# Designs tried in a protein design chat: VH-VL binders against Exosome complex component rrp40 (rrp40). Part 6

Target 1, 240 residues: Exosome complex component rrp40 (rrp40), of Schizosaccharomyces pombe (o13903)
Amino acid sequence: MAEVEEKGLLSYYFPGERIPDSIISQDGSIRLGPGLVFQKKDREEEIVVSKAGRLHQTGKNAMLIDSRTKRYIPATNDQVIGQIISRFAEGYRVDIGSAHIAQLNALAFENVTRKSRPNLNVGSLVYARVSLADRDMEPELECFDATTGKAAGYGELKNGYMITGLSLSHCRKLILPKNTLLQTLGSYIPFEIAVGMNGRVWVNSENLSTTVLICTAIRNCEFMSDEEQIKYCKDLIKKL
Short names: E, the ipSAE of ESMFold2; O, the ipSAE of OpenDDE; V2, 0.75 times the mean of E and O plus 0.25 times the DockQ between their complexes.

## First folded at step 1 (VH-VL)

Design s4 (framework fv_solitomab_arm2; at its last look DockQ between E and O 0.01; V2 from the best seeds 0.00; counts 0 for: pae E 14.6 > 2, placed apart)
Fold by ESMFold2, look of step 2:
Structure s4 (fold): chain C 240 residues (1-240), chain A 120 residues (1-120), chain B 106 residues (1-106)
Amino acid sequence: as target 1 above (240 residues)
Amino acid sequence: DVQLVQSGAEVKKPGASVKVSCKASGYTFTSYYMHWVRQAPGQGLEWIGYINPSGGSTNYADSVKGRFTITTDKSTSTAYMELSSLRSEDTATYYCARKYYGSGRYFDYWGQGTTVTVSS
Amino acid sequence: DIVLTQSPATLSLSPGERATLSCRASQSVSYMNWYQQKPGKAPKRWIYDASNRATGVPARFSGSGSGTDYSLTINSLEAEDAATYYCQQYSSYPYTFGGGTKVEIK
């Protein structure tokens, strides 16, 4: 059947993806580092990704997935993407990738009261603003704009797909109003995006395949020039 | 050391109001929620409300809502409770308690308690 | 409101005996704490999230349970353990406490 062009070294892989045979050394023993496993299928052996990250070749016969995700250091007014891990009477405990688990008050949403507050489930993704940051304390989050009190896109992120481990400098470029990559992609593909300063980006589009393609583009384009980003995007669009 | 020091005992008549202070020291006052819990003589504990000193947001138990107000003074690191239209069933020891920010979310430091007696 | 029912109301035991205190919730909860209170004193943090001892709590104390049924066990009771123990839930608003179990040493 017709296939999308195969990924190579330094490409970003997600769990369950197969490593192309063209990358694998044909002589000597292959040593798999973290994030890669052998999987036996129909008397054949294949290498499958077990953790999200970039494929690195660390020697002639050694490969690993580089998923070096630094802990996020909360800063007041950062936008972050969190995952609900616990619910309480007064709110939620939220993973944002920081040393301490964050708190989200059940009343920290637009137009909410004790009787009409949101019902976020464990595992849900949320887009929030850091309202309190201190290295010795649990960060606090709010799902409204501090100045206007409006939701402003904060709140539960339904559907879509999240990637992690993006550098802070990359995330800062992604939030710029005229970001070249996002403008170019957006001219061809409708999608929603939320960018967290905690190295997390959420994308939602027509379907998962397109959403993952957008996420891959975001991750792979960090060090490209504007011209390179435009060409890369156009080449990706041709594959749709 | 963390300390919560409350104002002294009060004796009031029905219909009066009472204001109790809770002076915090030994920590950053605005980094922790302050709760109020009361205990009638010979009875158990009843949560009655909280304040987030950072933004001033409050929440009150239905049993005291409309008569109960929690405020803070950040400059003196002091929380206050005020209960109006006192009734005999409001006779209790009133505690301020700091809420721990980490696992368990328990009340990790308590004031010594302020006894409020409402009698005719 | 979630009602917490503690039993027994009073538990009178000799030193060295095992004490078991029960706390039953009116509906399933995920987060249960325990406090120790001695006469004339404020409550003290004791057990958090059902089974974890707070700092300074002796190893003879243990907590267990899930859903609607929780317990606090004192393995080999000591004289200093005489107190009232309260369970407290923080899974659903408002916070509620049990009525307490008074542990007495014979």
Scores: ipSAE 0.000, ipTM 0.454, lowest interface PAE 14.6, mean pLDDT 82
Fold by OpenDDE, look of step 2:
Structure s4 (fold): chain C 240 residues (1-240), chain A 120 residues (1-120), chain B 106 residues (1-106)
Amino acid sequence: as target 1 above (240 residues)
Amino acid sequence: DVQLVQSGAEVKKPGASVKVSCKASGYTFTSYYMHWVRQAPGQGLEWIGYINPSGGSTNYADSVKGRFTITTDKSTSTAYMELSSLRSEDTATYYCARKYYGSGRYFDYWGQGTTVTVSS
Amino acid sequence: DIVLTQSPATLSLSPGERATLSCRASQSVSYMNWYQQKPGKAPKRWIYDASNRATGVPARFSGSGSGTDYSLTINSLEAEDAATYYCQQYSSYPYTFGGGTKVEIK
C-alpha cells in the first residue's frame, strides 16, 4: 500500500497560479498529480495550478491539488474497491467508479491457476490495485502487491459494508497512519477497513449495527477537527 | 523483510505470571493486527487473542480472558502478552502472528514461538 | 463458537499418490485458510480464502470449498509435503482452527 504522507503547508491555489519554487523539489523527480501541470514560460518550466484547491505534498516528490472531487480517474498502483458487474472466461469486469469499467483477470491473484482461481459473483466486492491506467484503455486491476506478488490484503471483500461517494480527499486522509478518526474508533471497537482511492471504503466488524455505526462516523467526520472527531466518536459509541 | 522475533522459553510455577514478547520489523507496525495463537504439546492450534496496535483494542478467547493481557509498544514495534494465574493447561508454545487490518483474512507471518512450561 | 472438524486425523500415503484433506465447519463460514506446520516449526500460510495458494506453495496443492465444507488436495505427494495441515476460519470471533490432519509419507 502506498503510504500517503501529508507534508507541507496546505495552501489554497487558483487556476493559473504558479507553485513557488521553495516548495518544489529541485532534484528533477517531481511527480505532478491532479490539478497541476507543467508550463513553459520564458524558457523556464513552471508548475502551474490547473484546478482550484489545496496543495498537498504526497511522498517525497509528489504534489497534487485537492479539489475535493469525487470523480475518480484511475492511476497506476492505486488501491481501489470495485464491484463485479460481469464475469467472462478470463476474468471479471469491475466497476471502480471511473469513466471506464476495469478488468480483473481471474489469474490476477497470488499464485492462482486456472483450477484454483477465485470464483467471484456478480455484485461481489474486491479490493484491488490498479495495474494499468491509460486514457485510451480500460483500467486493469490486480489483487496482489506489485513488488512482492503477495495478496497483501487484496481480494474479495466478503461481508461488511461499503461506503460510496466519499471525496477522494477524505479517502486519502483515511489511509494516513495517524488518522484520528480510525484510531479513536479502533480504541473502542475492533474492525476491519479497506480504503479505496476511488472514494469507496469498506468496513467490517462483529455485527451489522457496529459496522453501520463506524460507516456513519467515517461519512460524517470529513470536515471535523480532530477534537470534534474524537467527541463525535465517543458519543456514537455510547449508543452501542 | 518482515520478521517477528519472540522472546525465549519460560518455565513457571502454577499461579505465577510471565510476559512474552514479539518484536516486529520490516513493516509498519500499526497497520497490522497482532494475534496470538498457542499450541499445547502434541496438540492443535488455539487462537487466544489479538491487539490492534493502532488503537489498542483487544479481544480474547474465553479460555484466557481475564488472565491474559496483550499490549504493544509502538516505539519498539513490539507486542507483549502477559500470562497471569498460570495453570498447567497453559503449557504450550505461543506464537505471534500478523494479520492485515484491511481485506487480508489470514495470518501471513508468524513468530518462531515461545514455549511456556507450567509445572509444579 | 465455530467448530472445525478435520478428517482424517492422519493420512499415510506413498509418494505420487493423491491426498484429500477435509475441513467441515459447524456453520457456514466466509473465509477459510489452511496452514502447513512441520515439527518444531511455526505454521505457514498455505491456502487462503479457500482456494488461493500462498507464495511459494507448489502447484500440486489446491484448495476448494464453500459454506461448511472445505478441502485441501495434494496431487502427487512428495516427501517434503509431510506435515500437519490446519484449517482456520476467519468469519467470526473467536477464530478457530481445525484439529489438523497429519500427512505422512511412506
Scores: ipSAE 0.048, ipTM 0.660, lowest interface PAE 4.6, mean pLDDT 89
Fold by ESMFold2-Fast, scan of step 1:
Structure s4 (fold): chain C 240 residues (1-240), chain A 120 residues (1-120), chain B 106 residues (1-106)
Amino acid sequence: as target 1 above (240 residues)
Amino acid sequence: DVQLVQSGAEVKKPGASVKVSCKASGYTFTSYYMHWVRQAPGQGLEWIGYINPSGGSTNYADSVKGRFTITTDKSTSTAYMELSSLRSEDTATYYCARKYYGSGRYFDYWGQGTTVTVSS
Amino acid sequence: DIVLTQSPATLSLSPGERATLSCRASQSVSYMNWYQQKPGKAPKRWIYDASNRATGVPARFSGSGSGTDYSLTINSLEAEDAATYYCQQYSSYPYTFGGGTKVEIK
């Protein structure tokens, strides 16, 4: 697994785990939502997890565990990052984090015929569009733009690092053309990004250090204001 | 329709500077990196640099570093390259080419080229 | 820099013949592309990510390879295929091109 992807999994908590003190606001009282409780251990008050899920912070003094962010619910035309888990005669089975395994037809790529089909390996990452979504059926994926038939950035994602476990709201903000975080990072570092509505983001840049920095910023900036994001990114870049 | 339209041919003397433009249309300008590639007469292609129009970050090939600057004007969706201290070996056709800011590691559209001739 | 070595420099074949163009990298690469260039024209994206054909590229063209060894094959040459073909790696900076293979029709 990629280092940054492993760190993303650490944002997921299980019952009985403690929320690190470094995450907790030091100003004012803390308000706990579903999945979190105050407990006293050795006369110290701690915040512990009561149900499995991802930690969400709302403002500077409120937090909750959202168990629903673990499972992606496909919607038609969502852009997603999938991982190839097996091959069959006509295509690929793809993990997109949903209840059902997705299907990607080998012909669902720009200008592909049976003789020129892509050779995707088990474990490869793919950026794809959800072409069919139904509650009780396997989702279907396509690696081309529905209107033009061109790849348009869809297809295999080679190299780079994938962040998992991001909220849908965070991913919706990241995909915007003038996102403050990505604009600020782009002012200092050239990089590539693919944003998936299944809570996955793929990042690649010219070296490992800058890729890790970008992934760290994406994970840590979700609940920061635009001003805070700019300051945080400038401070990270000064450490390069 | 996507188009990259470059400025016209230039003839310069050694030591001069040249500035070439590449005007983009038919897409969101800030969603694509703009690369520059040159080709000396009868020779192969040489990548010389790129700019990210969204943030303004650039990267240049060692063959042109110190003499080469890429800029953009987002209001006109135009990328510029400027090459200073021109030498005879800078005689080439210069192409702009776009690369999707996200995934996809290839140049999908190219400008028609600008011929720069350096002669005394 | 990753050096791309294309061979042969020139291929002169008759219509209907099969052409195979080679591109070898000095280091392993993950992103290899091919561009077609006709005299006086800008290069056109032809094959990308080793094996994908760009829109408008005829089915007689195919790309293959991985690591350091890549090839472009034209199964049955047509007159319109006369051009120089350049391989290009996008795996690491600086992004480099091969010297090109010129395909001529007899």
Scores: ipSAE 0.398, ipTM 0.710, lowest interface PAE 4.0, mean pLDDT 86
ESMFold2 (binder alone), look of step 2: mean pLDDT 92; pTM 0.918

Design s5 (framework fv_solitomab_arm2)
Fold by ESMFold2-Fast, scan of step 1:
Structure s5 (fold): chain C 240 residues (1-240), chain A 118 residues (1-118), chain B 106 residues (1-106)
Amino acid sequence: as target 1 above (240 residues)
Amino acid sequence: DVQLVQSGAEVKKPGASVKVSCKASGYTFTSYGMHWVRQAPGQGLEWIGYINPYSGDTNYADSVKGRFTITTDKSTSTAYMELSSLRSEDTATYYCARSDYLWEFDYWGQGTTVTVSS
Amino acid sequence: DIVLTQSPATLSLSPGERATLSCRASQSVSYMNWYQQKPGKAPKRWIYDASKLASGVPARFSGSGSGTDYSLTINSLEAEDAATYYCQQYDSYPLTFGGGTKVEIK
């Protein structure tokens, strides 16, 4: 199930993982739905994941794991949208919706040094290329083109909204130049887009209303003909 | 297949310098960090430094700062450590180690024994 | 600097017994790794990210912990498990190792 969600709530978790404190509301008590339990560890109360899936927050103080999210199987050179879930000395742990959490080396950016390394925060979104994919290992990501070493659109995705749970077939169509849906929307609304082969699409435009419109069109148009997509987009834009 | 192969044992007098090599193969050299760790006879592991092979940026432990230099040669996928003004307490086995997935030293060189004696 | 304190320094047990090795950090860390080292050999990756077993590590091994307190457990000790185990934080520079726990088989 694709949904428009805020940064910091777009995370895929596995059984035994902890929910970072940065995602948890500090206002009032938290109600846990399916897939989450309170556990006491090191004399601290933690929220631990009991089933694999995407974290959903409803209201300020309710959370659950939705196990209906389609699992991504990493393939080398796929372009993906990841969410930073933790940081350490050499880089970042990144959720890409796969069975294993991915790694993004701080060296894996255009013209990077330790002093000039990107400072990605927990909850930040990144557009990256899968550089290593193996069933027995964590995937590794790079934020540069394999041939040129240039950023080539990879790196931090600032502002905007991310859609998750899109089919691989839909994402393959969206990433193509001259996609009918994106061309139709682009003729009316200026926007930025990043398409991930992990079923995620990031959209940024001038305001929330146009961003929500674009996200709605992307979610709903998968099985429409080109003519139906054009009509649907025009009808959505008319409501602005 | 990933390999880190280090140069042979060294015996030096106090005040001398030593340069140890670590040749990497089986992966993209500039995509992974390279660390140096030493172990004095019968003692534990001590991290002494790091290099970013892409940029050449380095970080050194205070115990060796000012005497320790790490460099790389990208064309040969080789990392080097040079330790100057050697003291008896620098006697140790020196390991190079690759940081994989940014969490651990997944591949280690076989070690180079450096003995500093008068 | 983050100081890692391992205890006990030496642990002597019989085959089949459970061994628990402790590693305590002087401040909270997000990443803790464990390495196995046998005499005359380079250390070998054993556990990473506190609880994940490296490829080829027997299922009798487990890691746990968070914040300042971490442990490595061997559920049923075998002769080949005799080694020194080092914890290591990969959270901030300088990277630091614990003093090691030597596991001996009686």
Scores: ipSAE 0.000, ipTM 0.386, lowest interface PAE 20.6, mean pLDDT 81

Design s6 (framework fv_solitomab_arm2)
Fold by ESMFold2-Fast, scan of step 1:
Structure s6 (fold): chain C 240 residues (1-240), chain A 121 residues (1-121), chain B 106 residues (1-106)
Amino acid sequence: as target 1 above (240 residues)
Amino acid sequence: DVQLVQSGAEVKKPGASVKVSCKASGYTFTSYYMHWVRQAPGQGLEWIGYINPSGGSTNYADSVKGRFTITTDKSTSTAYMELSSLRSEDTATYYCARDRITIFGGYFDYWGQGTTVTVSS
Amino acid sequence: DIVLTQSPATLSLSPGERATLSCRASQSVSYMNWYQQKPGKAPKRWIYDASNRATGVPARFSGSGSGTDYSLTINSLEAEDAATYYCQQRSSWPLTFGGGTKVEIK
C-alpha cells in the first residue's frame, strides 16, 4: 500500500504528503489553514502537507493540520510513550506531549550501569513510567516497575507504529487486561502493543496491512459497545 | 497447574500422514495461542505454526505450507497438528507450546513433552 | 525472516567459571527470549524480554542486550547448568530461534 493512502486511514500526515481527493469537498471553495498549501502538479492544483500532524476538517470547506496533540498533564505512575529529542551525559530529554520536556536518566533501566547504557537515539520511542510529576518541574521518567525494579515491558519501542491524540478515557480502557477490542484483535492477529496515558499507542505486527488494521480499530472503536467492536473487527479482518 | 500432554511416538513411511495431539489443562484453552515447534535429531528448534483456539485462525511456516494443518477441539481442550506427504527430513520431535499474544511481547511459557515422529522406509 | 546467530556453538567450562552466550539478530528486534533444553527433554522458558528471569531460574543467570546484540550470562556455573540454550525473537513473523549454544561442564 501507498504511504499517502495508509496515512489517510489514520488521519495523520507528514510534510510533502498529498491530501487524497476523496477527503476534499466536491463543491465550493476550500479554505486551507496552517500546515496545508495549494501546489501545482501538471497544471492541476493539489493540497500538500507542510507540517506534520493530524488533519482537522471543519464542515466541507475548511482544513488544517493540527501539529500538536492535546496537552498531557503528567501524573505519577502513568505509563507513557515518549520520543527522544536530545541526549546528554546523564540521560535523555523526552517529548511526552506535556508542557515541560521530561527527563529520563540513562541509569533508570533494569540492570543498567554506566558501562551498559541503553542505545537511544534522537527520534527513538520509549515506553516509560512517570516517576515524578509536579506542575512546576520537568517530569521524570523511569523504564522499570517501581515495586520490582524489573523492565516489565518498559524500554525502547522498535519496528512499530505510533497513534497519537487518543483520549485518556480510551487509553485507560485499552490498558486493562481483558479489553474486548484488544482481545478480539489478538484472537486473529499476533501483535505487540504499548498504551500510553499521554494519548499515544504503539503497535507492532507482522506487516503494514495488519498494523494499519489494528491502528484503525483502536482509533475507531472508542464509542462502540463490546458487540459492535467484535463485529467491526471481524469485518475489518475479512478485508485483509 | 498448567499441563500440555502430547500423544505417543509415531513411525511412518515416506508419503504417509501423521497426526499428533496436545491436550491442555489447568487454564482457559481459548485464551492462549498454541504453537508447534519441531526439532530434528541433534539439531535446533524450528517454529512451524500456530493456531488461535478461540477463532481457529492459523499461520504456518513456509517449510511446511501445503502439507501442514493445525486444528483444535475446544470441548476437549486439545490441539492437533497433521503433516502429510512425509519425507525423511520431517523426522523430528514435535512440541506444542503455549503463548499469550494480546499484550506487549510474549514467550512460550509452557511446552508439551514432545512427540517423536520418525519417517523411514 | 530474522536470522539469529548464536555463538559459540559449544562452551566447555568448569564449575565456578563465568559463561557468556551471545545471540546476534540480522535486524533490530524488540523482544528476545531464551530457553534452556536438556537432552531428551522439552525446552523450558528461561529468560524473557531480554532480561527477565522466569520463575525458578537461579539468580546466577542474567540476560542483557538490545537492538541486534543480546547475551545470556551465567556468573558461576554449576553442574545442573549443562544444557543447550536457544534465543528466540518475537518481534516479527515467522518466529525464529538461534542455532543454540551447548554448555558442557568438565
Scores: ipSAE 0.000, ipTM 0.420, lowest interface PAE 12.8, mean pLDDT 81

Design s7 (framework fv_solitomab_arm2)
Fold by ESMFold2-Fast, scan of step 1:
Structure s7 (fold): chain C 240 residues (1-240), chain A 121 residues (1-121), chain B 106 residues (1-106)
Amino acid sequence: as target 1 above (240 residues)
Amino acid sequence: DVQLVQSGAEVKKPGASVKVSCKASGYTFTNYYMHWVRQAPGQGLEWIGYINPSGGSTNYADSVKGRFTITTDKSTSTAYMELSSLRSEDTATYYCARDHYDSSEWYFDLWGQGTTVTVSS
Amino acid sequence: DIVLTQSPATLSLSPGERATLSCRASQSVSYMNWYQQKPGKAPKRWIYAASNLASGVPARFSGSGSGTDYSLTINSLEAEDAATYYCQQYNSYPLTFGGGTKVEIK
């Protein structure tokens, strides 16, 4: 078994992915809960994921995909990653994973005027700040720093890959200056990152292999010590 | 084991109030928004409001605004709707529905069995 | 408010036939859901986010569409598919449903 598995650290899966044989108990019958199905391939059974979520093992005889990612509750000044879901006259409707759809005014960007509105498409990703979080109203977003009016890293996120379903505690650690995981990865691989308090992280690097590696490290290092994170990252980098 | 169970049918006079319950079981009640949807006899579905059980925030459709209140009792995992100043056009089957918790999926994944409210003189 | 128009109001077909149900939005929508309702029963989740089948929905069902035009297709109709199907947008409040398409088996 891998060191990550021995620490009880669970990985996140997407529909169509296979559960590695190294995770599967060989003793007795395995009970599959929601999000997992048996499929036959070359007379052998494999376990395939049917729902996105975290793999959870109940004892040694049962496993399921835990899709209980709580809806994000917006808080003023949270940094979030949103996805544009529709356009209207004054701006955009943005999915941030909250119960209400968020609003982003087309003028809420650095140096934008009514004549030079940003051109964001449905499906585009934005890094934004929650400017209004009232429990009775749709949240409002801004793509500029509240004090300076500068973009400060906010705005459209182009290319790259977004990870979803991360815990709030994990995202709070990732956004800290001098985060051990991100410093260790950054010492070997050049990359861009945006961390959202809505459980979303966006990563962009020079190629798919390095992006996948960074995403894997982010998902799997949540419960590791600093020493374990450094070792795990070095082991991943050796596979490049 | 996850289910929403609603209270029984109600018959009310115009001008009265009605309170319908929706008891949740098999999940963490405060993690999911609860919506209410009504359906008049032989007609389609109409969304009338929601509550966030965690914070108590609500949103109501204009058709019922000012007469409609949604509340929760966290200790019993129960959502309530109360509709006052009842009119004949409020005659409908009222459903509670759970909002899906996955941030990538926005739909009603679990529905109560419905409560028929009849307003007649 | 986003208005959803479903057509036809009623669709009467024989088993094995292909059924296509339309839902048109008054403005662009990127998140459209479908619910199945049988007489005297609560609606059931059926298709979410335009094209994803809910757990337990038969593979003969499919959803497609973008912008203002969405559809639900049953590629080979079965007797158990007799129901009213409602589309629903989840882009903005108030949430709205279409008027429903009733599928009847001859």
Scores: ipSAE 0.000, ipTM 0.393, lowest interface PAE 20.3, mean pLDDT 82

Design s8 (framework fv_solitomab_arm2)
Fold by ESMFold2-Fast, scan of step 1:
Formats: C-alpha cells, structure tokens, sequence
Structure s8 (fold): chain C 240 residues (1-240), chain A 119 residues (1-119), chain B 106 residues (1-106)
C-alpha cells in the first residue's frame, strides 16, 4: 500500500515515469487511456507516462492520465510563482505548473551563504526567474536578477494568497508599469503583488476582504477596457 | 542514448594533482547537474561534489573541500574534476553521474576512472 | 551527516529464495534511492524515491519504507542478481550512501 499512497492513483506523473507494478498487480488485461503507453525496455513490458497529469483508474481494468491542468511551458527569464513540494540537500523541488518539476538551488539567492541560506518549507511560495528551460527536462530557477545578482523582488512570498489559471496575455499586461487595474486598486488599497508568467498571481493585503476583492478584480478584468476596469474596481470597493 | 565517457586511469605521487574528464552525449548538457562519486578499493560509495553546468554553482563534500574543483566546458559537453595535494586516501575509482535532485538523480553513470596515489 | 546503516553486510541465498535488504537512516528522511553494482562495473540506479523501479529493472525487485527504515526486496532471486546493493539518501547535504549489502548466489 505504501507504493500506491506515495506514487499511485492519487499521484501526479510526468512524461517518462513508469507506473508501479503494485498499482496494476491484479490487472492482467489492463487498458490504457490517454497519457499512458506500453513500452519495452530490456525485454520487459512496462507502462510509461506520455502526458503530465494525475493518474485515474476508470472501471476495473482501465487507467489514464488526467491532464486538465493547463500546462505552463517554461521560457528562459520568465518570472514565475512556484510552490515548494520537497526539500533536498542543496535545494528544492518546485511546482511551477510545468510538465516537469523545477529545481531551485538553495544558493541561488542574493547574499546567500551556507549559514545564511533560505529556509523554505514544503508548501512555501517563491517568486523566481526561469534560468534554464528545456522542454524535455527539469527547468531550473533562480531567485536573483541575472545581471545584478540582486533579489529584485525574487525570493520567498510570505503570507498572502495565490490565484492560478490566468492567461499568459493577462499576466503580461499585469506586469507592465502603469497597469490600469493595479493602479486603480492601489489608489484605494495598500497591497503587494507578484505576477508569474505561469498564470499565477500572488497578492498580500491587510485583510481577507481586501485580498478577495483584489483577486476578484484580477480574475474578472481580463477582457475589460481601461474605463470598464476603473468602473468595476470602484463598484467593488464601494461594497467593502 | 545517454552516455558519460570518462578519461583513462591515472597514477600519481602524493602531493600531485589529478584532472579527470567526463564527456556527456545524448542529452542537453546544461539541463542536468553533474555529480562526482568515488569508491576506494573494496569500499563503499562516497559523494564528493556536484556542478550545475547552467549556472556554474558547485558544492563539495567536506572530505575534499579546499582541494577539489569541478568545472565544465559547455562547448564540448564535458565536466572535469581536479583534486590537488593528493594523499594515499584519495586512491579510488572516480565516477561522474548526472541528475537533478529529483527522479533523475544518478540515473546515468560514467564507467569510472581509477586514480592510484602511491610512491 | 545522515548515516545509512545497511544490513546484513552479506546475504548468501539460493536461486528462488526471497532476499530482503535493510537500510536504516540515523534520522527521518523522505528520499531514498538504491543502486546495483557488479564487480568492476559502475553502479546502476535500481530503485528511486523509495519504491519506483528504474527502467529495465525486473518486477521481482521492490523498494519500500519511510522515515528511518527502508528495504529492498527480491521476491525470487536469480543468478544475475548477485551484486552489491547500496542505499542512498538525498534528503540532506551531503548526499550519503549506505555501506552496501553483498548478495551472493550459492
């Protein structure tokens, strides 16, 4: 059972991973749905994942990978919001919504030494730059500006709330200086924001009500004109 | 196919330096960390360091720190280890192995380079 | 440093027998790999993340465990399984290996 709990039907899989035999031990005539293929290596037949997603069993002898999560494709120098999913000797495994888990070296921060290294816990959020992007491999992250070596806003995102599933177009607009939505909100509510090109935005404000308002505005304003965004935000603020 | 091919055996006197190469092929060199692991005759495995070829960051085990340097040449997809001030205790087979800190850790190894330190 | 203690040091069994190799960590860890090494050869990664078989590893091999106690099991030993098996943690720096268990076929 430990194998099923750790890397089984409830687990997320990446392309190239093998489905453990313990999950299929009683399914002599298993049928494979999308995201899974039979593959031979060293004269053995195994079930290999071809799409990133969560393993689902449907019916008695059928399995598939559910890839409904919108995939981020890393590009070098993208700013992203990641969530720490595990810690290692020299770094962190980071979920950035891509096909592969990203890696973040504990030394990839401004002014870091072994004794002063960041202490990121599983579940912590980090704002980082994609330093290496290759479609078939794990992306690499850094929490400093490539030119200056300074944090420049990168690093741990403490407190606050993350929204996900935003379009690349929307995030590209939000990150611009003088963004109409963020300027309008900022004129009424003090808040911190980090915008990720992986469709994630992190917001921190004084209380839950203002944070919910900001998140609602960000989600709903994508297809509004500047004038509509201003009117919408003013109407939301009046309801606080 | 992924391959890591190491340079040939070395025989050195105490106090000398040795440089071993590990040439990678069959994958994007900068997408994986390169580690070095050594094994003294008849003994177990000891991790001694890594390099991230993309950023150049390195980490070394305390047993070799101050005498050990790992470098890369991206144009030839080659990693190098250099160990100075050699002692008899450094006699070992040295392996390069690739991998990030994930399901790829140590998934492919070089064939090994035997370094003998004796006089 | 995290110390990994493997037992037994040597395991001598006949073909068809079940082999269980133990690896105990000096502190709780979450990430353990196993490697197979034959004389004069480089190690091969055999099990990763405690329980996942590497590509090409026969189904008779399984890894299990959590916390401080991990094991590698060979359900029905074959002649080609004669090798030294090493556990390795990658939870904390520095990366460390166990002392190895040598599996011999009688």
Amino acid sequence: as target 1 above (240 residues)
Amino acid sequence: DVQLVQSGAEVKKPGASVKVSCKASGYTFTSYWMHWVRQAPGQGLEWIGYINPSGGSTNYADSVKGRFTITTDKSTSTAYMELSSLRSEDTATYYCARGGYSYTLFDYWGQGTTVTVSS
Amino acid sequence: DIVLTQSPATLSLSPGERATLSCRASQSISYMNWYQQKPGKAPKRWIYDASNRATGVPARFSGSGSGTDYSLTINSLEAEDAATYYCQQYDSWPLTFGGGTKVEIK
Scores: ipSAE 0.000, ipTM 0.408, lowest interface PAE 18.6, mean pLDDT 82

